# VH-VL binders against Probable ribose-5-phosphate isomerase 4, chloroplastic (RPI4), part 8

Target 1, 266 residues: Probable ribose-5-phosphate isomerase 4, chloroplastic (RPI4), of Arabidopsis thaliana (Mouse-ear cress) (q9fi13)
Amino acid sequence: ASLSPEVSPLLRAAHHTVDNYVKSGMIIGLGSGEASDFAIRYLGQQLGSGSLHNVVGVPMSARSASEAAKYGIPLEYYRDGVQIDFAFHDADAVEENTLIAVIGRRRSSQEDDYILKQKSIVKVADEAVFMIKEEQYKAGLEGSIPVLVQSLNWLAIAEEIDDLYLGDAEVWRRASVENEGPLGGDFPIVTSDGHNILDVIFTTPIRSLADLATSLDKIDGVVDHGLIIKTRCTVVIAEETVVRSVTLQTSALEGGVRTYGQTLQK

## First folded at step 4 (VH-VL)

Design K14 (from C7 with heavy chain S31D F104Y, light chain N55D; framework fv_masavibart)
Fold by ESMFold2-Fast, scan of step 4:
Structure K14 (fold): chain C 266 residues (1-266), chain A 124 residues (1-124), chain B 110 residues (1-110)
Amino acid sequence: as target 1 above (266 residues)
Amino acid sequence: QVQLVESGGGVVQPGRSLRLSCAASGFTFSDYAMYWVRQAPGKGLEWVAVISYDGSNKYYADSVKGRFTISRDNSKNTLYLQMNSLRTEDTAVYYCARGGPLWYGELSSYFDYWGQGTLVTVSS
Amino acid sequence: QSALTQPASVSGSPGQSITISCTGTSSDVGGYNYVSWYQQHPGKAPKLMIYEVSDRPSGVSNRFSGSKSGNTASLTISGLQSEDEADYYCSSYTSSSTLVFGGGTKLTVL
């Protein structure tokens, strides 16, 4: 594949991921996000051209299922016991060196409540890749960490989290704002498993995502969270540099791709 | 079946112009980047030019930049190479080649199908 | 003048494995995973054998494999057959957004 200055850096990351990790005969976890959309389209065209054969997709979200169907990828929905050879996914952020990923942050007005499904598919895959932009790969991450909680006692759980991170984070119960009116209002999101989502919004740098995950896991009523720790994991980073190419006449920017292997944990 | 058929080659004197055509069939022409690659007699391959699926992006080898122009007509499934100010060093078999699958106007970096080539001889 | 360095020739006997190297720099072979390999029989157009370092197009024998280490890409042909006798060219994308070829390697099957 050639590089074009007008192409999204995530397109290059997506193509790199498919080209280096997807092989014929695989069962592939299909992630959700801009880079995953590019990867799904590219995978579909590789199947259509005959460059890849016998690939089945396991979608992590309704978005990824829709994209896969649009581009002709055979689908199988996740269930216990499914062997997944490889998974790719977008991440909202990745911590430097540890390669711990943050997923599940609120995206536009469309709400993605599939955090458990996404984590399950990524974790059971033999190998996984996160595709991100350079600015999303850093130490001292700030912003929302989604936390899945039991709905019956969500307020008590929110208070406990608020107390733990007093001065460092704000805690909000995620609500749908698209269905204002007779049906919606500010009703809380309820996941398919009957849980609420708390957005724990860090306003100061998080020193360690691993420590944060451990602390959240200790709270009674926390079901799961948007932090993914994956042993066989590579992060594919789409980088932008200002490069004046003598052969490119329409732009001074070219995207680059950098990869990091997972630091073995345990 | 994918087919690429070049035409327009011949003998021309230095300093003159020649236009090559490549007729494509067996695939959706407008979905693919297209390339011209040449090979001087007894020598290796040299990339000449590429054009994106919609004609919006064009790139040239330094040896032909400013003299050659690549273009396409997607309604006719035809690729063109306009060669001006020809030099004896431009003598070669010119191959039309299809790029790999395109994405969002991106240019492919490999050639999955090739035509049989057309010989251009620049000689006095 | 090829930008990428290939041996001028390699030879092998039927059933053997041979490897053809393609050496560039960090601004082409070493900088990108966009290396392709082409087979050319005398008087015929080139045929794509490997693209993006290691991928095979449909219809290309699994006896052909590609790899890369640093600035050197390699094409390996296992179970060598008489019809493999041909010229082989590597190609790579460059940091200046151009494509370059190696000088070609003549494979002789004895």
Scores: ipSAE 0.000, ipTM 0.381, lowest interface PAE 19.3, mean pLDDT 81

Design K15 (framework fv_iluzanebart)
Fold by ESMFold2-Fast, scan of step 4:
Structure K15 (fold): chain C 266 residues (1-266), chain A 124 residues (1-124), chain B 107 residues (1-107)
Amino acid sequence: as target 1 above (266 residues)
Amino acid sequence: EVQLVQSGAEVKKPGESLKISCKGSGYSFTSYWIGWVRQMPGKGLEWMGIIYPGDSDTRYSPSFQGQVTISADKSISTAYLQWSSLKASDTAMYFCARGGPLWFGELSSYFDYWGQGTLVTVSS
Amino acid sequence: EIVMTQSPATLSVSPGERATLSCRASQSVSSNLAWFQQKPGQAPRLLIYGASTRATGIPARFSGSGSGTEFTLTISSLQPEDFAVYYCQQYNNWPLTFGQGTKVDIK
């Protein structure tokens, strides 16, 4: 486009996502994050100009609901039985080849607290797109994997996770920086459902996010985690001047999972 | 428990500025929307706007956009409704009310706890 | 904006009778509808949210029903303390909108 201001790579990824995946008549899961903000704004412009019609948004966070309302996108609320045609979301990282996404890593705001809703909406959608920066797409991911745990016995659960990944990860209960208690900013975050968040910080490369998800799911007292396994998804990767997309496909005939990619320019 | 306490009644003249307050207690102030609702004498409820104190995201009803300013101070768990220049037509009871957090994709913007109201009278 | 229309404007009932109040939205609000009670000189009090879920502490005689554009608040066996004005509110779309109110009065 002939715009003078410097364009964020995520802006290109967001516009690409809306242009190629959003169709009139759809119910769209609205993700949360920088790229999702751009996508929501752009979607609102397309609705305002009449380029798109009859699109309804299902917000994944207070942030996405606020952005959608600001740009005139009609909202529908997530409930059992809602059909979601398509969802877009930011991700903190995506594992190369498997397209398993990591969400919910620590941000400065309480909106990061909506891990369960974000994950549910993405998984329910017929198809999903994750918009990420190039550096976030790789094999051997390190860093925090958020784990939602029952507040009752959170310490025992943390100890079990710590023992399971001894030498590979450190486990910390996420503190609320905006809440004040007798211990100041160390007061734990409690989600809307009454759960705590453990940040399981991997200091060595994670061999398989799928194996990690399976092992976390088996721990008594783990409610959920920030790993999203989605069979019909595309990752739109923002590079400085181009965007690249990688789509996960399942082959029924071969019983295998395949990925393919394409590079898009400007 | 959860409580919203509003500032006292105000008697003002047209053209004067005014800022009324709503102090939340008994809950995480930054995690819930705070809405403002006007009720003119003998009339129904009118939503004016809301603020999410955690990030100061503020939404106004089109009827009130540009007529009032909504703000919040997280350090003292207080939301504000402000007029730069009052009119006689601003005479009303003003309520603050707590909206919900965003919950499982449902905007919990129904108002579950209400302040006692601040009566504002504007007359010459 | 979504316009909320309540009917009747005034409902006259005797203690012990059933009161049925209606609220209509100009377009679908799904189940994102709340009901409030307001007595003279008091702040509104939440009765029902999500069209049919009673708020904490609200007596079982209050019930809500409906979805989409048509909603009903029912008060079975009306008590003396139930004489008040009742408002519906949609929270499906911005801006949030209230109905004009139904006054429940003594017959």
Scores: ipSAE 0.000, ipTM 0.389, lowest interface PAE 17.8, mean pLDDT 83

Design K16 (framework fv_polzastobart)
Fold by ESMFold2-Fast, scan of step 4:
Formats: structure tokens, C-alpha cells, sequence
Structure K16 (fold): chain C 266 residues (1-266), chain A 125 residues (1-125), chain B 107 residues (1-107)
């Protein structure tokens, strides 16, 4: 052959996740994002070939549902009492050592129930895996933490958050038109439930995502936020040619390294 | 430089087991993204995919034939072996092995860029 | 299983003609579709992958288009050496499936 495209590191992470965590007979929470798209396709291929059987997907988003239907994965929608054996998902970032994930940063897709539904499914699952790139796994995370707030009092809530993190973060109401800024038009994104999204953009390293989550949860009018705390959690980290996994431990952080791919032939 | 060649019996009796070997050169089944597949074609009919095996020993078998099919590899010998049990006259076909190529679009490549010449297997008493 | 239906089943035309063959998938396969040429007594040869990408070494008169469920294979100006059976194949999901083939002949 002549030239081959570079393989996405997230493809290897997705295949590793399905190979090591998905078993026949499971009900699987289907995440949303680039790595989750790869995992859903691969899962569909495993079901079609007969390598896996009796697997049902619970989609976290319209995107996940669409991908699953496209690849022939039977679906069941989330409802109270549904048992979920395992869930995989993308994350925008993961805090080193705690494995607390950040989700919901601005991207092209803005599904309703995005933060709430995804967190609920991950929480209910017996075990969860986040698939990320190496650059997304670190201590002292910076950047946007999305916060879902009641629309009726969004400005007062935004001011309270701004006061709490004065000098450390900027608070912006997410607009339907990207880059509107605070002086631009008044075109907020409104979820199907009538909530606004505040992007709390940390310009200094966040010392503790756990403390941040606790502080946000105490604010009246905060519906939820993009921080996911999951005790039975593994992070699958996609590096250039290697996939590394880190599983949360009670006493110490332990990671395993598996070579999942050697070299592409050109 | 990539070549594949099928070998094995050309005549099989009903109920017997068929074993076909694919011997290849110009690539390694230890290379990430590479796979070898088996495809058959009954005389005058369409192509039918049977099984695939990939660099990481991941295997896929056609569900309609799954209980009858085993695919294995020996990367040191540059060989992939297909075993099919309980042969029947309807299994008479030309059997091909084919190279999968590199990963594309973040997915395993399952189109076939290089094929063996094929071996006709006749199932009759 | 994803069923692949080709149309027409056979086609007889003249050298220099534009030839069009279609392939329909029973469900969405994005662009994960390949086209093969098979001459009598020979193994199939890959012509096109990813619905529209021409394999290296394949003549530019061959082209493919389409996405989702409906795909088209075109020979812009038929040559005598193009007499063959043409097959589409989806590789979106397992089991991998092929169309029934279109036999192309010259009058």
C-alpha cells in the first residue's frame, strides 16, 4: 500500500475498553464522544460476529442512540430501576489520583439532558470507564467546568459563583451563538428542562475537584455540574502507540500499561 | 509485495472437517491494524465472508456458520488456518484468504486489498 | 445482518459507454463500502473503498459515490478489459456482507 492515515489513539482506547470490560449478557451505558463512537461501532461489530451476545445498550445522548442503532445494538432507554452493569464515556479531562472526570465542555453537539442523563447513567452503572487522551489526564486542571443552573435566577447564581472563585475563574453564560461573550447578544442555550449552562473557566490550577463539586452543590439554584465522582472507575488513557489504564484504589493509585498496537504499515 | 496463497484438500466428503491454510508474505500479522480473512464463493454465486483474525488475535466468525468455524494464526510461520466442521455439498465453493489492510477512519479495516488465488473445494460423496 | 442489493443484476453495453451500477444497504453504513472487480476464474480485485476512494493503481475512469444506504459505482468510458462481475461490500458492521454482483458484458 502507499500512505496510511494515522490511527486515532482514542480508537485503541475504545477497543481496549470493550475488549476488557464488556461481557455477554451485560446492560451497557453508552457514552457520547469520539472514543464512545469508536466503542459503539466496535461493540456492534462484536455482536454481529457473535463474539458477544445478549448485550443491550442504554444511550447517554441522542448521538449515542443514533450510533448504536446504526451498528445494530439493541437499546433500552434509561428509567428508574434499570440495572446497568457497565458504562463507558468520554471525558474532557480527568484529575490525576482521584479520577474525577470533567464532562460537558462546549462542543458542536448540544444534546438536551446532556449533563444530567450522562451523570445518572454513569452513577447507576456498577463500573465505569472514561476514555481520554494523555493530555487530558493531570493534576491541577484548568479550564471550563460547566454548571447547570435554574434560568429564573441565573444571574444571581453566576454572581455567587464569581464571588467564590474571584481571581481564579471567570463565569460566562453559554450562548447559542459561539463567542458572543458577556457584551454580545443575549442568546443563551436553554436545555429541554429550561436550564442555563454557566461555563466556570478556571485560569489557575484547581487544587481539588472534590472540594469544587462540594462547593457547587451547596449553591441554591445549581441543578448539577460537569464533575463526575465514581468509586468503581477506570481511566483508559490513549498515548501515541500505547494504551494505559488507571483504576481507582482506596490507598494508592495503580496503573497498568498494555501495548495495544504496534506500528501501522505504510 | 503482499501475496497470499490458500492450500488444503480440494475434495471433501460430507460430514468431514475441512482445514485450509493461508500462507502469506510481504506483511506481518503482528502489525497493528492488519487482519486476514476467509471469503468463499459457490460456483456462479455471490461472495460470502466466513471469518477474520486480526493482529491482536481478535476473531470474528460469520454467525450463520459460527459453530462450525475456527480461525487461528501462527505469526512466526506467516499462516492463518481455517477449520470448518461437518461439510455438506452446499459448502462447495472457491475459498479465498485476503489481507485486511491498515486501520481506517479510526476503525478496523474490513475491506480486502490483496487476495489469494483461491482454492476450489468440492464436497461430494 | 445488513443486506446489500445491487442493481442491475447484469448489464450489456458498448465500449466507450458510461456504466452505472448501484448498491443499496438495508440500513445505514456511512461510507464503509468497497467495490470489487472479478474477472472469470480470478480472485476479486479492490477498486474502491470508503465509498469514493480509488485504490492505488486503479484506472481513473472508475469512481464511486454515495453515503448512508445508497451507493453508485461508475465507469466513465467502458474499455474491453472492464468486462467482469462487480461486487459491493459493506464493512460497517459484522457480519461483513457483499452484494449479489452485477455482470458487465460487451454487446
Amino acid sequence: as target 1 above (266 residues)
Amino acid sequence: QITLKESGPTLVKPTQTLTLTCTFSGFSLSTSGVGVSWIRQPPGKALEWLASIYWDDDKYNNPSLKSRLTVTKDTSKNQVVLTMTNMDPVDTATYYCAHGGPLWFGELSSYFDYWGQGTLVTVSS
Amino acid sequence: DIQMTQSPSSLSTSVGDRVTITCRASQGISNYLAWYQQKPGKAPKLLIYAASTLQSGVASRFSGSGSGTDFTFTISSLQPEDVATYFCQQYNSYPLTFGQGTKLEIK
Scores: ipSAE 0.000, ipTM 0.390, lowest interface PAE 19.3, mean pLDDT 82

Design K17 (framework fv_gevokizumab)
Fold by ESMFold2-Fast, scan of step 4:
Structure K17 (fold): chain C 266 residues (1-266), chain A 125 residues (1-125), chain B 107 residues (1-107)
Amino acid sequence: as target 1 above (266 residues)
Amino acid sequence: QVQLQESGPGLVKPSQTLSLTCSFSGFSLSTSGMGVGWIRQPSGKGLEWLAHIYWDDDKSYNPSLKSRLTISKDTSKNQVSLKITSVTAADTAVYFCARGGPLWFGELSSYFDYWGQGTLVTVSS
Amino acid sequence: DIQMTQSTSSLSASVGDRVTITCRASQDISNYLSWYQQKPGKAVKLLIYDASNLETGVPSRFSGSGSGTDYTLTISSLQQEDFATYFCQQYDNLPLTFGQGTKLEIK
């Protein structure tokens, strides 16, 4: 199959990801988001046509499970001792050169409260790919960094985060976006295991996502956050007419990481 | 055959930094899904999970203690280390390292299939 | 944090007895529960994971059961080597938490 100039850039990124990273016999972590929906559909079509064989999906969300079932991808739960060969996922943003990904930002049409599940599956996979639009790949990222916190003392944790990033970020407890009916909709989202989500909204450019992750990790009561640091990671960037892939390479020098870019079509 | 062995200073003075090392064999932290955690047990009390580190250098800390904890690994030496800053008498405990399985589908989770024998650390002047 | 409560801190038993040790979580932990055995001077040993799965090499007299918030470790015919302290652990949520332990003592 060929891609026309009218198709979404994320469709190109999704097809590129499946074509270059998915092989018969693999166990695949199935991400959540628009590009992941395209990748799941395309993977299902490749299995149906016989171009791929013996692929099983491990879904990162109810959305990805539903989409995989719709397109005929066999599913299984991740079990101890089962390896995930490859995972693909959408990212809300990716830091240029480091390839540190931001996930779990609030979406207006649908919300995922499975940040820990998504992050866990990406971490376990031997290789991971994030599919993003070109405007999501840059240095000096701004915007929301989701932070999972213990619910009992969420306000104290929020105040500590607010003090740490005073002048640089606003801290808000994420609220439910369900139909408000007569009651109104000012209720916090609680994850399935009882955590609250704080949106730490940076209004100035974040100099280093690695430093941010380190500083968030030091705060007592923070359970996890939406920053993914994955050494064996490729980012597939959807540009207007082409896709570009960028892969992190470990530097020979301690603490250094080199980034290599590839143009896939001319 | 999986084995883990803890080593530490035995005695540490209050306010100092405690450094612990876990040396292991029979598996590698370069293997996808593998991790090592630290658990402690004060005399006559229960087990308390402290931190763990995975093959890809990802780290998780007990939220109540993480401002004082640093976990690191040296894959070439088959070692995992834990540092605890500003120790007090409350940090007196037997410290264990243990192999954790891969992260489980659903939520971040681990159980520990092989444990070291533990190393006693006493904090006193 | 999820609290894990083992209602009995010590239990006296004789060789050949059927022994049950209970563990209650403060919230539903979806069977993400393991049982461990601790003997003085020996490494802690995993017995059961995912509430009911027997670890390789563990004798078949050990079994786990339960769901939701309530879990049980059973030893069908207690042996001399089974006198030890037993701990449950949840891994549904961070931080990972353990029960306070139940010590099996000789009658």
Scores: ipSAE 0.000, ipTM 0.430, lowest interface PAE 16.1, mean pLDDT 82

Design K21 (from C7 with heavy chain G99D G100S P101T L102Y W103T F104V G105W E106F L107G S108E; framework fv_masavibart)
Fold by ESMFold2-Fast, scan of step 4:
Structure K21 (fold): chain C 266 residues (1-266), chain A 124 residues (1-124), chain B 110 residues (1-110)
Amino acid sequence: as target 1 above (266 residues)
Amino acid sequence: QVQLVESGGGVVQPGRSLRLSCAASGFTFSSYAMYWVRQAPGKGLEWVAVISYDGSNKYYADSVKGRFTISRDNSKNTLYLQMNSLRTEDTAVYYCARDSTYTVWFGESYFDYWGQGTLVTVSS
Amino acid sequence: QSALTQPASVSGSPGQSITISCTGTSSDVGGYNYVSWYQQHPGKAPKLMIYEVSNRPSGVSNRFSGSKSGNTASLTISGLQSEDEADYYCSSYTSSSTLVFGGGTKLTVL
């Protein structure tokens, strides 16, 4: 496509994603983030020009719904039993080789706090794409892993997580106002479902996101977390001048060895 | 070996701004959470602010929240405190201090190294 | 205003033992084993003497010991020496995401 000078790498990643994964007749999970905004706009343009038809969007956030409406994409809201053919989303980071994604990290302008809805839509979709910058794709990820917890005993849950990752992570209860402190002060974020968010901030490289997900899932009072394990997924990596994609696939040899492929494009 | 050197203190009028710096040496600065602690003349110690190892998390005492901003530049091994809308009650010696742990945990927090302090006087 | 309660002053003679108390609530001193003590000589920065209720940093004399019972932590200095004359501050983490210091105790060695 013909793009302006100083084109954002995320714009190229978004266009690549729509061009290669969206087909007429699909129900599409609409992600949230910078790359998703570009993808939504581009999808709307393709629908307006007639290059695509009969596409319906399922928004993962209020932002996604607003962008889709702005660009003329028909919407269907998520509910049990909705069939989703494809979903795209921004990830905060992706682990190399496993393609396990991290979502839900706090951002300065983030109003929405829908980790469960975003994760559910991605998991229900037949296939998903995560759009990320190259520095966010590596082994040994650090930084926040958001953990959704029951509010009644959040401190005990936080202490159990802290004890499991002593020396490797710090634990903060996310506040509705900025800078309330590690316990979240008097103004903790309460999700629409009534839960708190703990930011488990790894200061040393995480050896395995799969092991981390398993460990978090075993803790009583943990409702969910920002780690997404998706069988059919591709990561579209925005580099300065090219777009790189990596896709998970399962080998028939030895019954279940997962492999991935890589494609480099301008 | 480990050194913390504060600078930027001085005399300012109420309502004005002042920026403090703390130059760190002798350890891997980017691996430690850092604190600002103040002490009014002849009074006790009061914790002011903390910043995580990478600058992504910040926490403030209620008395300064909304007026002070803690920040760091790991490439320069320097900690900062931007003080806006200064009040007479902000008059104190300001110390930078290193967290004994490289992270902010529930519970454990103590200061293993302190700087010499820099005096901030807010008066008309 | 919510500072931990310490006696304003304490005194002793060389060779004696003294104890400084630090009283809080179940939401700070009583709720956690994260009490530290700092020594401050006039015109100088505070120095860590005790952390996590009873641990001593390298280089701190074994004459300094810490303990806790219920909502009260204590710093004990045995074999008092003239150089021990200083202000002593306790601190504790709180359940409200606040670090809180005691009001300070002036130790005089008579």
Scores: ipSAE 0.000, ipTM 0.364, lowest interface PAE 22.6, mean pLDDT 82

